# Ledger of designs, part 5: VHH binders against Phycocyanobilin:ferredoxin oxidoreductase (pcyA)

Target 1, 241 residues: Phycocyanobilin:ferredoxin oxidoreductase (pcyA), of Prochlorococcus marinus (a3pcf5)
Amino acid sequence: MLSESLTKTKLTDPLILDLLQNIRKHRSMLEDLKSIKIDPNLTNIISNEIGRELYIENEFHKAKGFRKLHIEVAEFSKNLRILHCVFFPDPKFDIPIFGMDLVKINDIVSAAIVDLSPASQNQALKYEKLLSGVDKSSFTSLREIPKWGRIFSNNVFFASLRNKSEKNDFCSVVDQYLSILIKLSKKAKPEFNEEIIQERIDFQKNYCAQQMKNEKTSMVLLKYFDEKWVNNYIKTVLFDF

## First folded at step 1 (VHH)

Design c3 (framework vhh_5c3l_4)
Fold by ESMFold2-Fast, scan of step 1:
Structure c3 (fold): chain B 241 residues (1-241), chain A 120 residues (1-120)
Amino acid sequence: as target 1 above (241 residues)
Amino acid sequence: QVQLQESGGGLVQPGGSLRLSCAASGFTFDDYAMSWVRQAPGKGLEVVSDISWNSGSITYADSVKGRFTISRDNAKNTLYLQMNSLKPEDTAVYYCAKEGYSSGWYEDYRGPGTQVTVSS
């Protein structure tokens, strides 16, 4: 028996499917989970232009404690594959921003990243011990975040993945970070202090602004779409606040 | 427009040394991690070494640890690979590659490559 997700996606990469299934499993544990309706022209994009084929699938949800739960899977020219996921908290709740990216070219994972990024000043230290407890010692190609990536926690995971063992270990790291996120979300209570809520809004705005400094996203999309469409996609689909 | 240009390859005897250079332009070099990637005849791509924007974090493939040294000169927008004690198994085209937070795409941000041949 095939799951609904397996029957709906054209992407068949085993690592991306494993990660996608794990993300969806954790997402299903959230309270008041509801799909969000987004413009169809920005959600499921397919082009069969010879030599420039592409596939982009987006899923948007909201839940108690989260304003936007976003998953993107994409394939460009049959060789570049991307899984992008950001769970943005509702600023009324003391919950960090979950972010994950995987960039795979043929059989090479050139970038694998996951973090529970601070959504307020106090979160940067509050969750440090919990995140440091996740074992990251099995990886051979750990990388340092560029200086513009100061939005991330001290426990951000960033690596190239070299073999099947490391790909499996990365799935485990993602699973553990998601498990921590879900546990934190279940204990969070709504905040009514406007200055605290505003700080959390400002952190999410800064997160989106810093993420948009990744020039490669626009370069890839500009090979397939005009500048107006690309600007709209990045600012409304990927990094909205 | 991102441009990467490798140089310094050539023919060398087993046990010999070579130093590869990569000139980078079209982006803020000191904001990004950089990598050396190689492809042997009939094989897939192998990441041999990577270096963070400030040289604070450096990683090597097990096959080259203790023999290769990666370094960068941010003032010159140049990446280097010092290769010592070269083996026939090191024969490959060597590529310079740009890696960002979520955009380390070797096929897109890879230079044209420089050939290294280790043969007697």
Scores: ipSAE 0.000, ipTM 0.192, lowest interface PAE 12.6, mean pLDDT 81

Design c4 (framework vhh_5c3l_4)
Fold by ESMFold2-Fast, scan of step 1:
Structure c4 (fold): chain B 241 residues (1-241), chain A 120 residues (1-120)
Amino acid sequence: as target 1 above (241 residues)
Amino acid sequence: QVQLQESGGGLVQPGGSLRLSCAASGFTFSSYWMSWVRQAPGKGLEVVSDINSGGGSTTYADSVKGRFTISRDNAKNTLYLQMNSLKPEDTAVYYCATDDYVWGSYEDYRGPGTQVTVSS
């Protein structure tokens, strides 16, 4: 196994590059944006073992209103590509959890997910109205939410993407969800009521606990890493609550 | 659109052999990792074996290592599982699946299954 800093020149997939550029553009609009370094031996991995090639790169930031802004790009065995992004709010602020996943196998996007997930009971009622205006009618392969996905809003987007038009439309949906998130973050003010803050902490803990029930993530990683490494990665890098 | 169809199951005596086949259509078979997955009565799903797109890299569950062999014929869009030295605990419905079952929806890319029963 080799752990090192990875460059953008390794990312050749146009859809992933377009999504990364858009996510980074919106992230740059946040106040007090600062890079966070986590152990590079855990977060940036490259292996050139024939038939078992892999590449994992992580970016971590924090900003006003957010405790953790996380982007992961991964490629497994030259055919499976993943873009994972979760922006975790600081519980002192009334901001939803932004989540986005794209899973691409060769030229087919089998899963494209984006949501502004509630971080309180009050937010769950607001998201029905905030996200209902995003047009999703152009997509032909909408997918059913998995059982662990009860953490998502009623307006979660989940689909397979089969043609270039749908891939472009997905970039537009992500852009719209991010634009809403940025506007919400700029309007949010710090909360001082401990009970309200605790509710938001509990919602994020539940979000992370439910995400860890998704066996698909651990099943892929267990093909390449031992159980101790996988558990540490999931709990430290992906869902740290 | 994506279709996977297993065949070759049946009733066999302990110590016997069976060869399962999976016919694939509706996607570029030669570009995908493929898997055999099984479900015994009253138990969860178990990944039995995986094979990469070119056929050069394979993995096996500890329960079948040394007894089962996965292979593929990309010219025929067909996946195989050669099962030797069968044991009663190998009794299960066997499914073929694309690598998509791990990341996408299991149901989207799994065949209807073929029953294997190992009994005297």
Scores: ipSAE 0.000, ipTM 0.166, lowest interface PAE 12.3, mean pLDDT 81

Design c5 (framework vhh_5c3l_4)
Fold by ESMFold2-Fast, scan of step 1:
Structure c5 (fold): chain B 241 residues (1-241), chain A 120 residues (1-120)
Amino acid sequence: as target 1 above (241 residues)
Amino acid sequence: QVQLQESGGGLVQPGGSLRLSCAASGFTFSSYEMSWVRQAPGKGLEVVSDISGSGDSTTYADSVKGRFTISRDNAKNTLYLQMNSLKPEDTAVYYCAKGYYDSSGWFDYRGPGTQVTVSS
């Protein structure tokens, strides 16, 4: 069966397609990669109602070193497009949380963010030098990290992208962060100390709790869905710790 | 309760200027990024400009860069948009918005808007 995804048939944005191709390329390099099945009624939504059109498509995988590899593509009212990606490590492994968001409204990228966020206290210092090697000097429209964003590393990238050159440079930054992640995942060894594993669980719980303080995601979804559905989507699909 | 109220819109000739204001209340204004967003007849929303909480960082859509200037007065809880060299294609309802990365364009809150019409 050669069925096309909603993303492939409906999304034609070259930047989002390039980023998706790059993310999927790096994901394919992971060991023991396997798709996770989640209820399609919560994860793949489409509406063609005039003036309220939307689609949401989610991909879930797991792999050695990762409990959940998540990609979301969404479009609301034909003007707002989102690519969201979080790779959550398995707490048994010393691997950071990869996060990336791109928000595009018509022809402007209002937000582009990427980070390898600490999944333990030791990671906040350990990866700083490695991440600081990624060149970010070509970007002129850098954005302030919100107060709830204390979960991010000192090398978090956050910017608006205003021209094709900056969009191409952002793809390069994402590629470099993913390359670092894959190298770290290949070297990571399993941990069996329960206290160390619990610290990593607590870091991921805090990451999810802080992300849920961003009420903007729920505000958009509440225009289309009831509060119980939105709360369940955010807690089950996006931030499930 | 967050309140955003725009003012300063109106009818102006091509090449003219307008200054929009947005009075904000119900939150710590200086702690949040603010945006100007517009919607032209028959078109989708366009993010025109963003400004950081401190005012030190600003961004502009390519369509308005060099013509529009965003600024803020944190002591007065007021956001401004100075619009110069106005063109017919700038005709739109202009909204003041509170926004961040995950919601740039999504908006926590948006004002009721002010109409800008550029015509002869």
Scores: ipSAE 0.000, ipTM 0.246, lowest interface PAE 11.7, mean pLDDT 82

Design c6 (framework vhh_5c3l_4)
Fold by ESMFold2-Fast, scan of step 1:
Structure c6 (fold): chain B 241 residues (1-241), chain A 120 residues (1-120)
Amino acid sequence: as target 1 above (241 residues)
Amino acid sequence: QVQLQESGGGLVQPGGSLRLSCAASGFTFSDYAMSWVRQAPGKGLEVVSDISSSGSYTTYADSVKGRFTISRDNAKNTLYLQMNSLKPEDTAVYYCARTEYEGWYTFDYRGPGTQVTVSS
């Protein structure tokens, strides 16, 4: 059970609640949606230790076209809040990887990221045309992800969000990317060529490997958890393949 | 125009101390988390330390934990790194970086760097 302070803080963050509602709405449109049970010792963690309070909540689903639909909400030391979402496609289907991160420190959104990341070489060119129509002109603090981690599309959205208008506009960007994903998933048909399926598996393995090389993720978690738990969480909960 | 400028590097003996400073301009410094990152000869970039926008939350790489202290002065738009008990393996170019977020992806802007050499 969450403490009263943690529950009220989490439930009253309007941006995280709006994003969660939007993600869950689009997820509900997927065929054969089913929740997945994962080890509860790794997935829902609460600590009320003074000065080291934390809350981590995970939701896992699968659906036709997707091997894993994952949403994570976390709060650390009452000031750092994270919403993480990755929808991993089933490699039998020509569907990109949906990824979104929002990091909020007190009232400042320091990072807002969303992408439909390619799961094959063919997808990188094809989906660029669909994503280029998303209007990003209202954002004042757009940024570029360093190219050493080449997992994102050329149309990855990355920004700080400075005011309520930009927070609302980010919800719109996420909605547009999810709408594209759902349309692609409904049209996708199963692939039977083993070489094509293997390429998509390799792309997802590379996506997970590059994400796991980000030392900042482990550094934050190591402040609250031991090395064995952190390694297991990153490799089995966040970036598995 | 975002600008970050490091200072305070130099040559120091093992066991010595240095304090690095970074002057920031062209953005609202108090709205951003900041990092110190370093690159040793022939090695990749290592994130040394992060600090939240308010200064209330800090992280450190295991290699420097207990020896280095990150801090900031939002009134002066300045980031600091106090480096104690320096070792030869701390020899690197040190960069001030504006972070996108704490604990996940890296920085969008980086200074030109300041050289720290730890040698007998």
Scores: ipSAE 0.000, ipTM 0.153, lowest interface PAE 12.4, mean pLDDT 80

Design c7 (framework vhh_5c3l_4)
Fold by ESMFold2-Fast, scan of step 1:
Structure c7 (fold): chain B 241 residues (1-241), chain A 120 residues (1-120)
Amino acid sequence: as target 1 above (241 residues)
Amino acid sequence: QVQLQESGGGLVQPGGSLRLSCAASGFTFSNYAMSWVRQAPGKGLEVVSDISYSGDSTTYADSVKGRFTISRDNAKNTLYLQMNSLKPEDTAVYYCAKEYDILTGYSDYRGPGTQVTVSS
């Protein structure tokens, strides 16, 4: 249900609401789910300044198998809307990194991306077989993975969405990737070998470092915030380790 | 390497027509959506029209809807923009673009552009 605190916003976008409902549904299936309170002055921002309206809200949770479950919703002037979601595994568990972004301006989704990214060398081959079973043939506007995107699996989905049918199909792809994640998380057992745990830590550090090379995020935020705030937000709120 | 080369621009009277072409090389053209974007003097980039990889789906900016038609020939690796009922406000440099980013106004791959001037 959509009873959580993403309210008091201009957000009435059906696609973002459908995706949020689906993400929250799957998140609710995790064991030991609990909310994490991070300083709302850094993470929940509203401005009604004419011509520079914005809304940013972040939700943080942790659960068995996950160190950080993060959802961000942002709306900026000129009908720019962003949904960002990254579920970071606890390195003690053999679970991939779930990542999803949607960038929408007016009625056009310019970027829709979802992946279960490997958190170790052996995960890349293991998850390829599971993800290759998801049908992606209905999409008409493929996008090229950015140069910093070597962190993604061979089955990363990246597209622009132009019509209602593609938007609905993207919701289905996200649902299927989340279903795979939940199944993997339920079977994962804690690891005690420090070298294996360290490899998974290194993979997540590399994931965050590569994601921070995405200039699109900083360019948007720099239109509204100073460089010091933007740098702090990206390094501590979005891509921490 | 990715290369995009526009042609077909020029000077035209209000109410006239032009057809722009973009020759693409260095990538599998039929696998990617393509866009026409323009920049008027002293203004930012505006996305004029988009077309899906197959040509089955198109979008247009409100400013050009009903007047411009985007099309592609995947066998020739060529993108087209048919521009009818041209107005002085259509005066701009027109760019063929792959992987445009509406959010930042940047395209990772864009041609050098072709000038369209609508004037009496």
Scores: ipSAE 0.005, ipTM 0.265, lowest interface PAE 10.5, mean pLDDT 82

Design c8 (framework vhh_5c3l_4)
Fold by ESMFold2-Fast, scan of step 1:
Structure c8 (fold): chain B 241 residues (1-241), chain A 122 residues (1-122)
Amino acid sequence: as target 1 above (241 residues)
Amino acid sequence: QVQLQESGGGLVQPGGSLRLSCAASGFTFSSYAMSWVRQAPGKGLEVVSDISSSGSTITYADSVKGRFTISRDNAKNTLYLQMNSLKPEDTAVYYCAKGSYEWDEGYYFDYRGPGTQVTVSS
């Protein structure tokens, strides 16, 4: 039963549970997987205050080839549900940045995004063929990438999901992108050239800087928290480098 | 108990201006982002503008950019919307809202006031 296997989350949304199960399954295939200790007061928050109920939970891990494996699940006022996931590679390895977001308002998925974003100039060309092989023809409501989103690959997937079939197809796209990521991570070897490592560090710094330009994240959090807390959360929990 | 009360609506001719106010109580106003949301006759809700708790981050719907200005006075627990160069298509009930934003064909908000009518006609 899906609900029994995912007792760590307060959310019972079937789509989010399916995505969480899929992400956790792929994460479990990584070598040297270890949880990261972060202050629970900053990362796991519950409020039952009438009219401003919220639930935020974060999972942090590291593994061979990855400096930070991050999953965030949030629910605001019982209406807005967010699943956010970013797997940041260890710059010593030639691995792209996995990112996905799902934003659901009641029963409507307004935003579903997934990408293997380049962590070096060479990755954008190298991985183009693998990502272009993922079939995206079944989706009817594809969306334009925001201007800050130039960090994403040419094969970034971004859509609204209007029906059950599209929600199932999105789970398949996420599964395929994660399968590619795991395959790439298994083949990657540590790099010793400091200049190459520095390029990958710079790409991740740029990724975090551009992601922080997404004002929708801060505007939602500012409904519940003060600006100092929100700024600290975004810079230290979501997009740290 | 969250209370939001709009005022300043009315009848105005195209090209005219109005200033809407929203008095907030029942929560720490200075700690929350606020929005102005409108609903035109026979249409859904549209978020026209959002403002962060300090006022440092502001967004506008494309339909109102350059014409509307959102502001807040945290000492007075009051949210404002200055509307200039009004058009007939701006005719709507305007709501002050805590935690509102637009999603594709829909909307999301925690609370909104009872609204104030703005009619732009000759």
Scores: ipSAE 0.000, ipTM 0.130, lowest interface PAE 17.8, mean pLDDT 82

Design c9 (framework vhh_5c3l_4)
Fold by ESMFold2-Fast, scan of step 1:
Structure c9 (fold): chain B 241 residues (1-241), chain A 124 residues (1-124)
Amino acid sequence: as target 1 above (241 residues)
Amino acid sequence: QVQLQESGGGLVQPGGSLRLSCAASGFTFSDYWMSWVRQAPGKGLEVVSDISGSGGSTTYADSVKGRFTISRDNAKNTLYLQMNSLKPEDTAVYYCATEDYDYIWGSYDAFDYRGPGTQVTVSS
């Protein structure tokens, strides 16, 4: 009955708010930005059921150079909070895939990741110099990339964050990666060679396939939803291609 | 079959020291981040400290920084927590846990593997 109280709780998390504001700021700099309507039964969900409280909110946009700009904020029982963001490029453009995840329980960030992942064979080498300039020396809690994470660039950032200084530094890393993405998007021109476009499609399909190998995504959602709903959410809302 | 077994807990006076151990088996110990997590009576879980697979990186909760030291012996598949200058607020059940490498929707509240815990009581 008090869905408003769940919304107010999420709006008061300073780290998620700072990251969300930063992502929205960079998104606003994209050309031809337009909202996309997705099935509400799959996108915006609130439950106040005792022991099964949850809130999921999704934002979908498209823009010049991007087929899908996706932001998800989720809050589950036991104060589990998630911010998920993936900006999928339009395969006609030479733009990498932007991905960011933050998983927080109480005051501990167990996972913080950001990357500009290659969307073609040549992008990994092409963008290496731009990404290598981001200073990561202030972080002491860097984490190992899982086997399915071979989709990420050599400059992927992955860490747990336990103190306020590292949380602030992570916001700076995200800002720098987004700034690079926006600059790359402004320079990108449409491609008409079908073989080049097909390579980029294949890279995004592989990215989505590898991301779906992370069983933790489905395990969290299966606590609240049936298997059919969870499979539809993962394949159509999170990792569609 | 992954197994974790803590030991070294007990009753200690304020200002005292304890060393906790965790024996791990059933997995390639050196490939996994390891954590010490505690739960005080009537309170939620608190992650106390983490250590990388190689031991090259460590983190500490602000509440224990400068007093506790996490370490590991990969040859013996054993994780340690050296606890100095113990305070009554350190009273809790201490758990050894493996960190989850899956990160998109990972959760500290849902560890893949956790030991049964060892009780630490700081009282006169």
Scores: ipSAE 0.000, ipTM 0.184, lowest interface PAE 12.2, mean pLDDT 80

Design d1 (framework vhh_7qbe_3)
Fold by ESMFold2-Fast, scan of step 1:
Structure d1 (fold): chain B 241 residues (1-241), chain A 118 residues (1-118)
Amino acid sequence: as target 1 above (241 residues)
Amino acid sequence: QLQLVESGGGLVQAGGSLRLSCTASGFTYAMGWFRQGPGKEREFVASISWSGGSTYYADSVKGRFTISRDNAKNTLYLQMNSLKSEDTAVYYCAADYDFWSGYEYDYWGKGTRVTVSS
């Protein structure tokens, strides 16, 4: 029984490490947690080439209620640092899609995003009340939702983080969203109606399709990798469906 | 395609003021100002969201510079007050930043030169 990934990150940013530790703690509460074996040539990459330094580390797990629990940490050219996390539910279970991103450029957190995105029409109505209870009043730099972000719930959090207090508060918001996710996952029962399962599959396909419309993901990777590798990474590692 | 054109640069004495403008040929989402001084790398100055509700400033310019935008004119502004010799740089307008490519904006202007006399 594995409770944690054996992967060690080279990224030493304190905020990203604190968030990563919290995500892993919540993940460890899931039943039947098991690591997924994916091609290491696509998932754990390091280059020390001067002026083209990069580090990408991926962790993949599955658990009862979840088809894929994905965490990515990355650093490009020693100035762009990313923590990306998506927990994709097993469509047999009535569980939302957990997503979060943190983007830090030098010492500036330019983007901090977290959401429990709907995986069915029913979830948008049913879970709105649970998410509305999360206090977001301490944040001063809320950002506009990107045009491709129609997949997010009405309670999506999106901000730049200005100071240490807001960075700590963001960790608290992520903790609250994950706590809600874990509680929902423990209550969820398997569905056997194929039409309901198909709706949830379609929602996840749309989520991945909309995320892939953010062409900046491929543009960053194309600076370091060939087109075939980038297409395989995006479709296999980040947004598979 | 989308073009950004900066204007308003020039020579100004220390303690003076300048207003830079950047006009886009079409719709822009998020916008910002960067600068490159003599012997320095290009550095961030200020950014603004589409609605103008969120702004961020580099510590070196806080309290002296103000970023604003007029979406009806597709124009970004940088009001520079209490100018110092260290503010001497070429100032660049940038547009359409997203979270994933963080260090890269989609569109860049050619720059406008600001020289602050000692």
Scores: ipSAE 0.000, ipTM 0.109, lowest interface PAE 17.8, mean pLDDT 80

Design d10 (framework vhh_7qbe_3)
Fold by ESMFold2-Fast, scan of step 1:
Structure d10 (fold): chain B 241 residues (1-241), chain A 119 residues (1-119)
Amino acid sequence: as target 1 above (241 residues)
Amino acid sequence: QLQLVESGGGLVQAGGSLRLSCTASGFTYAMGWFRQGPGKEREFVASINSGGGSTYYADSVKGRFTISRDNAKNTLYLQMNSLKSEDTAVYYCAAEEYDILTGYSMDYWGKGTRVTVSS
């Protein structure tokens, strides 16, 4: 049986709820959407121990054009909240990698990122034109992309969000990127050339390898889990390719 | 918005000891101590991971300084022993942001606490 644990979460954070609603709305527009059953120990992780309070909820789907549609919601010690989302395309389709991350500490969003990352050389040029209409001028705290972030498009959005207006504007940016993704997915046709498919596989492998260089993820999880569990979680739940 | 407040600095004689504290207004990931001496750039002193099980030290302080944390109190410590005149500096507490996509670290910094080691 397939499960969808995130539909029953007790989340009350308005920004995370708004973003989840937008992500789920766009996801619902995908053809052949199906939930994927994952080990329950990886989908709903809870600790109520004082000083080690956490919950992590993972939701996995697949759809036509996508091998894995992943949403993660996490809360640590009631003061750190994370929304992580990556939609990995099926390499047979000419579709970019959708990535979105929100990190909120107390009332401050320290990191808000969204991108349609290229899954081939041809996509980098094509998607630059499609994403060029997204306006960043309303944001006061844009952040620099790290050097290993060469995997991201020229139109990657990365910022801290300081006020209600910026949080609302970020929801609009995410909505715009998702709308583009859905349009691209509906027009995409399956590819049968093995060389083209292999290029897209290689791009996704590189994307996952570069993302796994983020040592902050490991450091956070190592507070709660042993190294073997953390390595398995990162390689199988977050960045599997 | 995350606030870091250092304390414990002061004047101490060479060979003496001093303990610095840094209290955070909320949960922090990796934390560390940095220092800046007169006319010098800011340099790394020590860091500790979120769980407290992994520590790193600059060669200049290894064996003399000990970093630790009490996560229940959101407090970072630096125990400084066998102090030298070269340890004279303003000491800064820093905390790192969690970022699972970009690998970018946004550092939060305290205002610093002054340590003066007299000969």
Scores: ipSAE 0.000, ipTM 0.153, lowest interface PAE 15.0, mean pLDDT 80

Design d2 (framework vhh_7qbe_3)
Fold by ESMFold2-Fast, scan of step 1:
Structure d2 (fold): chain B 241 residues (1-241), chain A 118 residues (1-118)
Amino acid sequence: as target 1 above (241 residues)
Amino acid sequence: QLQLVESGGGLVQAGGSLRLSCTASGFDYAMGWFRQGPGKEREFVASISGSGGSTYYADSVKGRFTISRDNAKNTLYLQMNSLKSEDTAVYYCAAEGYDYVWGSYDYWGKGTRVTVSS
């Protein structure tokens, strides 16, 4: 990785940069990795308007086994920083949905989440042993996620991060989940049964529908954009299916 | 500062109904109900978005329980119908924090006990 790639984003938060570098490293291990063209006005969104400063950067790729690899880095009013990442599998492949969010307010990480979420009924138990092997004992502020919508695995990681040690440990958890994802993607074979493919499509549709009910995302964006733009961004950029 | 206070728990016969209430100071958050039965882990029951436009239910209570809110009264409700012995638990009210991922609960009440007798 060239030094220029470390400064590719305007945001220079060390934790976000470390996570971003790690995500990009694992993404580079995927076969047939290609950039996806998106509206240039959605790739880099910048405003220096006083009291409504914002920076949003979106990266879209596709690869063998994945229909959409999305990374979003954002900063709002110079105090709220977000790293959002979802790797959506191609429904022809038996691969889980990788999701990661980090929300940082000033120097406090209020939310750190990572999961390999089921993309079919059989994945819910199939990956449990692999994910349960990831050590989470060093974290003091683990959070419980409800089992509604069946979008998260039984081994979803969710915490607030209190100190530098926990921030470093979270980077390790993300690294381990991505390592598992890459190994699973290399073993996956294309499926040709239409009923099985349709089940995986339905799981991704449900995942996106549940995620779009997060009113906190729209509340932040509505400070900067009108309702029509916000709804279009959420359903086409963040959670499309 | 957000404080959650549950009420409405008690002893009820199987097949009966009970309504739980949760009052919150500063009530702008998505909210939910959780329960913990004797010798069991805490489990999700139901949740409702800040606007009331979205609701979710655990499979075990779907069709029997209804979550609702009255934002003018700063109150969350759980209407429990067709109660079963398996519904016996301490019920907790929970509220999401502003900057957390959806489904994360930062604020918790002390709980209200529900006992369902056969």
Scores: ipSAE 0.000, ipTM 0.146, lowest interface PAE 13.8, mean pLDDT 81

